VHH binders against Protein HEAT-INDUCED TAS1 TARGET 1 (HTT1). Designs and how they scored, part 8

Target 1, 277 residues: Protein HEAT-INDUCED TAS1 TARGET 1 (HTT1), of Arabidopsis thaliana (Mouse-ear cress) (q8lfw5)
Amino acid sequence: MESLLECFAITDGKCHPDCLKANNEQEDYDACQSAALVAVSLISSARVIFKIDSKYTEYSPQYLVDNVGKEEVEGEMDQPSCQYTVGNLLSYLVENVWTKKEVRQREMDQQRREFTVKDCFEFAFKKGLPRNGHWAHVGCIFPVPPFACQIPRVPMKGEVIEAANVSEALKLGMQQPAAARLHLFSPEFDLVGEGIYDGPSGNETRYVGLRDVLMVEAEKIKGETVFTVQICYKKKTSFVKVSTRSMILPLNGDDESQVTEPACLLVDFCIPRFSIN

## First folded at step 1 (VHH)

Design f01 (framework vhh_7qbe_3)
Fold by ESMFold2-Fast, scan of step 1:
Structure f01 (fold): chain B 277 residues (1-277), chain A 120 residues (1-120)
Amino acid sequence: as target 1 above (277 residues)
Amino acid sequence: QLQLVESGGGLVQAGGSLRLSCTASGFTYAMGWFRQGPGKEREFVASISWSGGSTYYADSVKGRFTISRDNAKNTLYLQMNSLKSEDTAVYYCAADLRYFDWLSTPFDYWGKGTRVTVSS
């Protein structure tokens, strides 16, 4: 009655890139999953804004996690998944199901590869992306998904445009949402609520790290340029208004001998710029 | 996984006011209100950006309805003033977790609706 895929499947959320690690009550941050999620959101948004897609289309962040940073091999002679017939597919499925150890190893391997949102955009423009429905669950069940080489990919034409500063980032963000990374400090970020996040405020500030964000809006509040960003933190997705003023950031507790120069809370601005007919 | 629950519907006399609320079980980005009258197709009423800085209204409700949100409570509101018999409908809350063009891209998450009846 039950399908073998259901009997052998890892819990649907375990391997998916939108599933945060659950090893503690706080966020167990995964940089590759974060970058892939931000990248597909921005690609989907840009494609509908510029009318390349007729509606918002979900592309596979799992495909990016599985494939970004890997070199193309001539002929892909070691890709047997597309050679399986109906007669031997069942044997393949039984023998190639993820074990708990393999799931953990995959999560560790994803972290070790390390790639950025920019890398994801470059990969998408070079290789295309499958729609989410074509590359999601199967990749979570099997180390080498059957028919992986035949999964349809949507070709994408464009380039990555970067901004070096806030003024350039404003120009990027006028027509589409943009990617950036945000310096997080605790407890200031936890306490921002509906206010403006303005970074570290005192002696008991702890640097949490950089987080990938989508910049979705810019406005002037009391003469200051403020960006609204989407962020996932402590297993919650939220929108936060972020100050753009330059300030001295204590990026680690160890760096008492080195004075950091004034920097912005938001860095690494980029967009996927699609070629239009 | 995301659930939207509408409330505040009911019976009201023409020229009266009513306030609808929609509470989301988690984070939402863009939110909006749609309605469906008896024997009619579902139509757009109003939408709001996450910050509240951008709002859009159907021509039929402009100047009478006000959309707002309280992000700390994950709640969307629709203040309806100067109600007309033509406003009688089931009102649906809609939300998306993603940035999109609110005018041309459909919302992915919907509530079950709350009924508003305007008597004359």
Scores: ipSAE 0.000, ipTM 0.244, lowest interface PAE 10.3, mean pLDDT 73

Design f02 (framework vhh_7qbe_3)
Fold by ESMFold2-Fast, scan of step 1:
Structure f02 (fold): chain B 277 residues (1-277), chain A 122 residues (1-122)
Amino acid sequence: as target 1 above (277 residues)
Amino acid sequence: QLQLVESGGGLVQAGGSLRLSCTASGRTYAMGWFRQGPGKEREFVASISGSGGSTYYADSVKGRFTISRDNAKNTLYLQMNSLKSEDTAVYYCAAGYDFWSGYYTESEYDYWGKGTRVTVSS
């Protein structure tokens, strides 16, 4: 059938504009939206690879953005919306859809609910996911939209498996793509082209930060393990080969702290492992 | 179980061209071509990633051979140009079971075809 990378190229090589903030000089990077998009891509890929879905099925990253990180309260979040009257629905629309003040407040609340790809997988296995068409790509959907209890969710049965290092990540990724985060350095990452991204070179190097990636393939090139990752960066989806050799990474924070021990450019490896029986 | 069948081998004059094909009975990830000449060990020729986005070549064939794939047909190709007498060998198609497939290392490939013979005459 289709190769793993063909399953990841469903967005025609472009970042989805309605869910992701642009990773460019004019727009701030949104870690939650990035994590949600990577998580649904990996779930969709795993489900078609293991024949759980007969075709590549798009699940809603917006559902994860709107719901991950919330503590469970008495009564499910879908239940209150089922009881909306016409008057209550109009009040909801005025207060939560048409008011710019509420849109800004929801944006701030979403930024405070930071989460990872692993959190997304755990949430999907606990609650299921709606298909993309059933939950819109609109960042200001919170609080839960009216009639949310009627939105069908596909059950997800499985667990998150993590790897602490490259060797373990190779074992995890042998039959399916894996999630990871990549340390980006400028201008080295922008200048990789068709080469292997090998981290900071020291010439005017600046740490950009961590970015969520899909690890789609691993290869040994002249004895070195190299991962091919799919990444959305500066509004472009690309495939980049990444070195797995240990190196000193100049990661600087507000307190001028940095990593002093050799580290890998790729960290936080995990996969969604679906139950098949 | 996965089966690989090579075709396209034969006799060709030095400086000529041949295209080898390898058809898989099912889905494949990374794939490669290896060859074994008379009285020699099996050596790496070329490999291609599951997507076709990454290709790798032995120094002896760079610029002359091109590896490609058609995933819709489960078929791997090796276009061989400017053939030399040293290219005379049995060519084997190989596939990695998992997408974490190696390069240069034959132990990274789990499935092998039976080979197709290429003879380059002077």
Scores: ipSAE 0.000, ipTM 0.211, lowest interface PAE 12.3, mean pLDDT 73

Design f03 (framework vhh_7qbe_3)
Fold by ESMFold2-Fast, scan of step 1:
Structure f03 (fold): chain B 277 residues (1-277), chain A 120 residues (1-120)
Amino acid sequence: as target 1 above (277 residues)
Amino acid sequence: QLQLVESGGGLVQAGGSLRLSCTASGFTFSMGWFRQGPGKEREFVASISRSGGSTYYADSVKGRFTISRDNAKNTLYLQMNSLKSEDTAVYYCAAEPYYYGSGSYEYDYWGKGTRVTVSS
């Protein structure tokens, strides 16, 4: 049960319910929450692998949900003294008591913009991240608490490295787990079990959408490169072996107009590459 | 540097069971168990991938031993059932900080071992 990816851990009213979702009638899926969770898992893994952190450290996925894609002042990493008087604090509390609905609506409007795992990595390298205990369950009602500017953020130095294909992705994953997105087809994905997910098998196949995954392992099975990915799907975290075979993917749901060039089930490969001084 | 600490060894009668644990001080990809019996070379026992989706066993322990891991606790386990006198050995935890892909049983990091004695 416990795994690198905490399935829907940040879904408990921490991200706005109106956040853009993939079309899936059976799944309560939130792309922003998914991307943030994958991103912090990979950041934590990379930081311990490269000995930047002395132990596995949990960073805040909620901080990414609350802040990625929002307008920010340059130099925000330079924390201000943020001195609050008793009057300023009381004014903040009074305002939020009377304007909770307006604050929530404003936050919902702000968080409708979708972002990717890559966006999360870029944000973390630019702004740093707080540890999970310092920014959990914030942003829906009280978007800027009086002490937000005093919440410690861990500076992060590095860059996002992307791979355009499976061969490049294998090189990325050599020293650390990598991010990718997986094309999900139902019922094939639901039926894969301990086998290898090989994508769509027929006309009853329905495209579910892209899902963020952690690529944790690569191996050869019967001469084919296979990635093991960790995924959260339908409220369950699982490890699935995925074929890297190029195939025609029916992505638009129109059987006659589904003309796509051969593609991999896994796309959008990237890692957080930390600088070591 | 990565530290591995084994525990759970002891004296047990033939046909009995023991569970070994190995706690890592940090992130690991593949992990495995090796053993060295009296007057023997170190031999492979079992290995497990980072995800837990792939496990491999030596033929001598297949069906009797089960390897598992809890990544949240950075802990590896070996459940040993139907123990035989031939299972008497010092059991070593081994880890790879990067994914495995070669099928090699060589690991970069090793614990100090935990002793298992199976009496008749």
Scores: ipSAE 0.000, ipTM 0.198, lowest interface PAE 11.0, mean pLDDT 72

Design f04 (framework vhh_7qbe_3)
Fold by ESMFold2-Fast, scan of step 1:
Structure f04 (fold): chain B 277 residues (1-277), chain A 120 residues (1-120)
Amino acid sequence: as target 1 above (277 residues)
Amino acid sequence: QLQLVESGGGLVQAGGSLRLSCTASGRTFSMGWFRQGPGKEREFVASITWSGGSTYYADSVKGRFTISRDNAKNTLYLQMNSLKSEDTAVYYCAASLEWLPTRDTEYDYWGKGTRVTVSS
């Protein structure tokens, strides 16, 4: 299977030098980076499937990390980074990086908003996306590269379509891969191998949390609907078959909002639906 | 409507190899190969999901045949190695426009077949 998802489990020499997650030996799960990766993979897949792009084109997930969830007040007519040459880069850093670094540090010190795959799709449809390689800096350092006004963005025309349940998700996925989130339980998820992930199975079960996945395929196995998803988990990208059977999910014993009704392991289904001419 | 065109069949000596191709006139999802030998019922040979991430083989061909696909070319392949006289059959390409067909019965489109003869 061709991998549709790039894993951001960054090791030595593979991330920007000043990235907070660079060279980390432990798994470093970041919901925003996960959402951006899934969103870009699905946008790229949809664009080639519907022949908008002539070949699989990689768009920048870093652009989404750096820009989704920011104030709308950043003017479209403003191109202040074009005011700065290499000779006056220090002025750019003072006005746009160090000042914004202080603001970002304050935001990191305070509770801040996270974003979802849906937010990424909506942002891409509003602003377009640059190709990967044209926007490679990391948001933990500075949000906008110098000369950003000259970086080309590919227009994205379309809308986000959501599915409320498995039946609707099947209809969404018939023409293109879809996004979803998967409830992970340990050790069951680690022990799936080439089998079907069927959620929690006993007293040793621990809820890990939700992870963004790409639903790449659906099939019937012994009469049951099964989705194949691509996921990045513990620094590995893998394909896992997931049951769509409803079950009681023990999410948190201390959480009064814990789901006690039968629920699906996969939730939050959506796709980027491109306008085709 | 959707057309499937098989190619690559022919006469081959036992122990030889052949590669079958099936080109679709449009988008397909799950695809498979079936065969029908002289005086026998049609049987499943191999299938592949649209992502290529899952493949399924009949026990009689497992380890000898490899199914693969190139979605950019709308083309399905069957690499047949170590051919036996029992592999003599008309090979049919099958496809679905739905990504959720079952392996057994839910293929919507079929080619006309390509003949493979394995001489002993």
Scores: ipSAE 0.006, ipTM 0.253, lowest interface PAE 9.9, mean pLDDT 73

Design f05 (framework vhh_7qbe_3)
Fold by ESMFold2-Fast, scan of step 1:
Structure f05 (fold): chain B 277 residues (1-277), chain A 120 residues (1-120)
Amino acid sequence: as target 1 above (277 residues)
Amino acid sequence: QLQLVESGGGLVQAGGSLRLSCTASGFTSYMGWFRQGPGKEREFVASISGSGGRTYYADSVKGRFTISRDNAKNTLYLQMNSLKSEDTAVYYCAKDYYDSSGYYSDFDYWGKGTRVTVSS
């Protein structure tokens, strides 16, 4: 059917309805957890779009949180030769209850580590990724198993493709949803509703920060490119239309100076490109 | 709650074959088989992706067992060839769980298992 809007192939239902799920038990915002959640959503979407998985398959974001940027033991990631038993796993969990020191060390390590959606994609392509639940999140009680290599992982074959600007991002997103980061301003983002988020607008505007998003749709509205992004913000998953216009952004939240420079609200575009030949 | 029903076990001679089936009231995208032999801990046997394109096997069964699935029938299979006395066990169809509460658990067993006895 005809439409006055120009839509790219990405809008033809190539984004799975369940691309990103929010849960009532999710913790307050953590950049690494956010990156991991976006990464597994995009991996799952790409794998079903390109017929690698027969249906939307949930992979473990906790595996990425626990392993991206950490030291590797030789042989640890040797799937498919790993041996696994439920009894051995249960014995490990009983014997390796986290001490108060280990809980504190984990919290400090999480505070010091930084990684991006791109880092998550590269890790998944190098190491594979277990299905959600096969790497269960059991809170701070148990450390990562020393026999992590014995947990079943799905091999991932591909590469990360980046875009430097909106025009390149449009090409990236034509066949699959893409990752990006969004500059959030309050209250404008909270008030956008079904409109187009166009950044800071006036009095009481404050910079919240960058947030990882899935770019799920691109269209032209009155000659301007608009991306629809899926975002998990304040424990809610929503779809928001975002302007791609270059604008002056007041990004200096901790500075007395209000010196600004022209920028796009969306940055850091990338996709997981699976090998399907 | 997903319910799994295992079948196809029985008595077989060493070197023989059996095919196990697991039928679900619902069906997950990723499934596997585990077993528990007499006086042994439960151990991983094989797993298969939702598409059927990716499979994993324990070293003890590689080249002898084949995991497969029929998504139209919500059925998982384990074809067991060249059976050894060491394969004697109760075989369980397994899945993981992610519920609306946000808690996750490791491999869940919803069936009672099916017994395989390899003689001699």
Scores: ipSAE 0.000, ipTM 0.098, lowest interface PAE 21.4, mean pLDDT 69

Design f06 (framework vhh_7qbe_3)
Fold by ESMFold2-Fast, scan of step 1:
Structure f06 (fold): chain B 277 residues (1-277), chain A 118 residues (1-118)
Amino acid sequence: as target 1 above (277 residues)
Amino acid sequence: QLQLVESGGGLVQAGGSLRLSCTASGFTYGMGWFRQGPGKEREFVASISSSGGSTYYADSVKGRFTISRDNAKNTLYLQMNSLKSEDTAVYYCAAVQLWLPSGSYDYWGKGTRVTVSS
């Protein structure tokens, strides 16, 4: 049961390295990077909680960023081709040393892809994941690590379980932390402190957008269910209590993000449910 | 059915220290301390995860109170230092068998009274 505690210990009060990288690039938010980070945190936690891993094991979020959605676009085989070995490393280096312009172009191309935490879980269950040390977080010289076909991947056995509402989400969270997305409104979110984030309060409210979170706890306050979520926002990892009260959300965005009916601040609940055998 | 029994409350002078204990009849996941002062609603004080690796504190007690647990004894502790008259309350032990950490829980003790005199 050390898995949740170890996850909290390494992320409490500080932004994950991948979030820090995104912030250093002056990006407000990288949705794919965020989804990959949340996904590996939940996979690592679940694997220790259900005794699949003997200790908290860090898996590669960069592997998800580099590969999720790629096969649908390219139609490539499930297993990577193994063209380069130790004996021909020099040939690989000569062919794959990129200019700064080429590296930037690849980073821009990666940002064009859209995938969710659910997509990351499905990919991990289909393909497995390498340990973090086996897949470079930053490939400024090489966009893809050499010998990708030889990098060991840990097989993942399980399925993604989703919940459409708060009641089902509460059940999902009973044995492990769950993924969700949170509707952020400014300045309310910035001012919540130790209180309960309950969404927009007035005409000076600005919709920031959806952010991936880890749902780590549920409690009942004055008869109302409240979730505690872990979020990395503006270079800070914090825990925030979120109201589950239905409310009309003034979402001023794309059709995909707009809702005018009463809705929950937390949406898109899911967990990685591992086979314990 | 899980049972929680608090002890250690009493009368103490401002600036003093006091240690509260809470013994559970079985294993608990998350545990915490809440308090209720005269004529006030129950408020969160501190919580601790199942192994003790993660702790949370209300701003009003941060730096003065320390929460800890001994899982071999199924016992939760609250070390209270630099006590203020505003800390006068009935302190409640709370536990949940599934969640980490929480401000409200499934199981509650009957409380132990702490009075801080000026």
Scores: ipSAE 0.000, ipTM 0.137, lowest interface PAE 12.9, mean pLDDT 71

Design f07 (framework vhh_7qbe_3)
Fold by ESMFold2-Fast, scan of step 1:
Structure f07 (fold): chain B 277 residues (1-277), chain A 119 residues (1-119)
Amino acid sequence: as target 1 above (277 residues)
Amino acid sequence: QLQLVESGGGLVQAGGSLRLSCTASGSTYAMGWFRQGPGKEREFVASISYSGGSTYYADSVKGRFTISRDNAKNTLYLQMNSLKSEDTAVYYCATDIAVAGTRDYFDYWGKGTRVTVSS
């Protein structure tokens, strides 16, 4: 059966840049959308590994984009506002679709928000997540999706566990994939192919920035720990082997303010640890 | 949606060999083979990690079957040697998405390829 929310989404030409569809069409990088995609992938993986879900279940990254980092009043109920129902859809259209101010305000608020994969995990454990089919791209078109209060959210019980270094990250990754952020340098990352990405070579190297990744495997190559990460970069999803050796990273463009202490290409390790009792 | 296409099944004499292939249309992580014999439930056969560094085999096939993969071709293989009549089954290719080497769970399956071992 066709969804009323899906019909609205298809016919509305107004889409926020942070929406998954718009982001994919623009070939640009959006940090919040990236963090949300990595977070839901890791949540889905952990839930099936620990038998909380009977099969791999896709949760909504758009729900995280639309809701993470928004203010909440102390004592508010942990559910979407139930302002509109099927019976008052016309009121929703008048107040939200034909009210340009609310759409602009929502876009401004989204542009100012920044959040990490860790923030997404904390939000999911506090508020739950709807399945992807229930909250695909509706939020990017409407400031308040009609029937939002009627969209079921799956409760999530657990906590975020962080690792401060590679050794701790190895322990986190033994039973489930883990999140990390990867320092990307061009052209080295573009040229890695089937090899090991080992960071900047110094020849015409440019710092691209941090990218959220899933750490899926670890192995020792010539006595060195190497992580295999899954990354979405320039519209392509790939698996890349990454060196864990500490090195000097030129993070500030030109050589004026390099990191003076050796650092790892992979940082900000964390996992969603579900309660399985 | 991700598609898995198996090939290489057929009729083979007991003691013979057969090689199965499975090609994926998109990103895969850990991959494996499952089989379902006549009147039986689907059972695990073998699995392989993304790098190929870790492999797992069901006790019934260990020493006779070899799982391998070619990531450049996005293709999984199962080399079956010393085939027995009890190996008669439909063989299914399966993959998980971003899951670290879980041998007992896979989410995506192909349509299968039939292997018949005669004696």
Scores: ipSAE 0.000, ipTM 0.305, lowest interface PAE 10.7, mean pLDDT 73

Design f08 (framework vhh_7qbe_3)
Fold by ESMFold2-Fast, scan of step 1:
Structure f08 (fold): chain B 277 residues (1-277), chain A 118 residues (1-118)
Amino acid sequence: as target 1 above (277 residues)
Amino acid sequence: QLQLVESGGGLVQAGGSLRLSCTASGFTYWMGWFRQGPGKEREFVASISGSGDSTYYADSVKGRFTISRDNAKNTLYLQMNSLKSEDTAVYYCAARGYSYGLGDFDYWGKGTRVTVSS
C-alpha cells in the first residue's frame, strides 16, 4: 500500500505554503481544493502510466484552485497577467496585498466558484498545468503570483471521458485509476474498517456529503461488483471497498437533495484520457 | 519501478509440498503465478485480487495449490501440495498495474525453479 501512496497518492496541503484560511478550524473540508488535488493525482498517474512523463511528476493543484471557473477575457488564460514584473513589485503589493477591498473581493469570488474534478480535467486540457512548486502562493496573502505570466505551463493534450453507470466505469479503469464521488454516511463509513461500505443503515444515520475519490481496483465478491477507492477523509488517506448495490439514499432531509429512485453510492465517474502519439 | 523477487523454489519429491514467495518493492493490485515447463509455453497457474477476496486457479492445480497474500509485507504466496512431475517448471510472479479485474499482467519476476522428482 505504501508504494501506491508513494506513486499515485493524493497531494496533500503541504504542497501549498502556509495559508490563514487553511488553518481555519471551522472549515474542515474544501470541495474545490479536494477536486483539484484528486485531478492532479489522476493527471500525474495517467501521464506516468502512458509514459508521457518519465517519472511521477507533481502538477500544481493551487493553479486549478486559482483559475478553474474564471471567465476568459480575450485570451487572458493563454496569456497570464503580465501587469507586474520584477521592476514593479510595489504596484503589485499595493493593488493585491495592502487593499482590504481586493482581499474581500477575492474571497467572495472564491466562495462563488464551484467546480468538480471533471472541470479540473477540462481546464488542464485547455490551458495546461504548471509543475508543483512553480505555482505556489505565499499563503493566502496574494491573489495571484506576481510574475504569473512567466510561469511555464506544461501542455496537456487529451479529453475527459465519463461513465454513466458501473458497467461503463469498469471499462474506464482498465488502464488507469478513475475519479468518482462517494456518498458518505456516518457512522457507517467511519465503522467500515476492512469491510465493505454499503451506505446508510437507516437508524441514527447522518448524511455527510459527497467526497472525491480515486477508484483503484474492482473485483467481484460473492457475485457483486465492489470498487476499492482511495479517499482523503478527516485528513487521513485510506482505501475502502464500496458496494455498487443500488439503494435509496436519504440525503440530509432536504426534499430537493433526496433521491427518490434507487442510486449507486458512487457517482460522477471520469478519467483524463491523454492523446496517443 | 516495481520489482518482483521470487523465492522458495527447489527440489521436492512427488507427493511433497513446497511454498513459493514473491516480495514486491511496493503495493500491487492483482497478482498471479505463471509457470513454464521444459519445452512448453508459459501457462497460468493462479491469481489473486488486491484485497485477497477473489482467487482463480488453472484446472490442473485446483485443490492442490493455494494462492494467498500479505499486503502488510507486500508478499504473495503459493502453497503447492501433492506435487506431480508435471509441476516441474520455472515459476514466475506477476503483478498488474492500474486496471480493473483480471486483465494482463505488466510486471514480472525473473522466476524460481521447482523440480519434482519421482
Scores: ipSAE 0.012, ipTM 0.251, lowest interface PAE 8.8, mean pLDDT 72

Design f09 (framework vhh_7qbe_3)
Fold by ESMFold2-Fast, scan of step 1:
Structure f09 (fold): chain B 277 residues (1-277), chain A 119 residues (1-119)
Amino acid sequence: as target 1 above (277 residues)
Amino acid sequence: QLQLVESGGGLVQAGGSLRLSCTASGFDYAMGWFRQGPGKEREFVASISWSGGRTYYADSVKGRFTISRDNAKNTLYLQMNSLKSEDTAVYYCAAGEYDILTGYYPDYWGKGTRVTVSS
C-alpha cells in the first residue's frame, strides 16, 4: 500500500521540472526562470527599502514560473479548488499528475509564453505573490496543488515603471535596484574580470543573447555613466561594470535591423513602483 | 534563527497516551514529527501544512496519532494514543521551507524528546 506521502512523491523524491528549488545554475539559459528570480529579488528589495515589509521577505519565484503567461493567455484561470477531499485528491493526482504528467508537461511547455521581468511585476501587482516557503515545496510536487486555494498571497499595490534610455533609468534607479537586460558577446564578457564590459570588439565576437540583470549601482567614469549589474552567467553570479556608451551591436540572426543602428548594451529598464500612500 | 523546542516526552505503559508539544521561534513553515528508535534510523511520523488544512501520517501511526498546530501560540502538537512498545523512540520536531512531505530531510530540527513505552 502506498502512503499519502508516496502519492505526493510524484517524481520519486525529485522536484517538478519547473521547480526552482531542484535547479542548480545551468549552462542552458532559461529565460522564464531568470525573469522570475530577478523579479522577486527586486520586489523583495523594493518592499524593504520603502518599509512595506519590516524585513527582507522572500517571495516565490516558483509561483511566477508556474503561473505567469498562463493567466495572461486565458484571462482569468480557474480559481484554486478548495473542494478536494481525500478521494478527490487521489483522483486529481491520477488524472492530472501521474496519468497525464508527460502530456501535461508538454502542454505547459507549449502553452506557456516566454515572459519578461516586466510581465512578472505586472502579474505580482495584479495577483499578489505567496511567500517562498508557502509555494516552493508544493510547486516541486506538482504545478497546481489541490490545496492551492489555502496558500496565502501577499497583495501587491503598485505599477511597473519603464525607462526608454539610460538617463531615465538613472532617475528610476536612484532609490532602488532596477531591472534591465544585457546584450552578451563572447569572449568579451568572459574576459571582463574587474574591468568595464564594453561590448563587442572584433570579427571573432559571437552574440550570446540577452540576459536579465539587476542594476545595483551607477557611477561616472570619464563623464560616462557606468552601471554595476548583478548577473548570473555560466553558473556564476557576479557583479560587472557595464558601459552605457551607444554603439553598433552585431546582433546576428532574426533582428538584423539593429546591426546598423547605435544601441546601448543595457535595454528594457524597469522597476516595481510600490504605492506607499 | 529558527529554534524548535520539544516537550511532553516520558515513560508510559502500552495502550496509554502522551501529548508532545514543540514551540517555535517562527511558524510560517510546514511542520512535522520524526522519530528514531533504539538501533534504528530516523523515520517520518507525521506532518502538517502551514495552514493546518492538510495532515499526513506514516502508516504505522495512522489512526493512533494526531498532529495539530496552534499558529497563534507558535506550537505544534502530536497526540499519541494506543501506544505500543515499537513507538519507543526519541521524537523530533521538524520544519521545512522545502517539500518535507517527500524529502524526509527537513531544514530545521529540534533537539528531541524521549518517549519510552513499557509493556
Scores: ipSAE 0.000, ipTM 0.091, lowest interface PAE 22.6, mean pLDDT 71

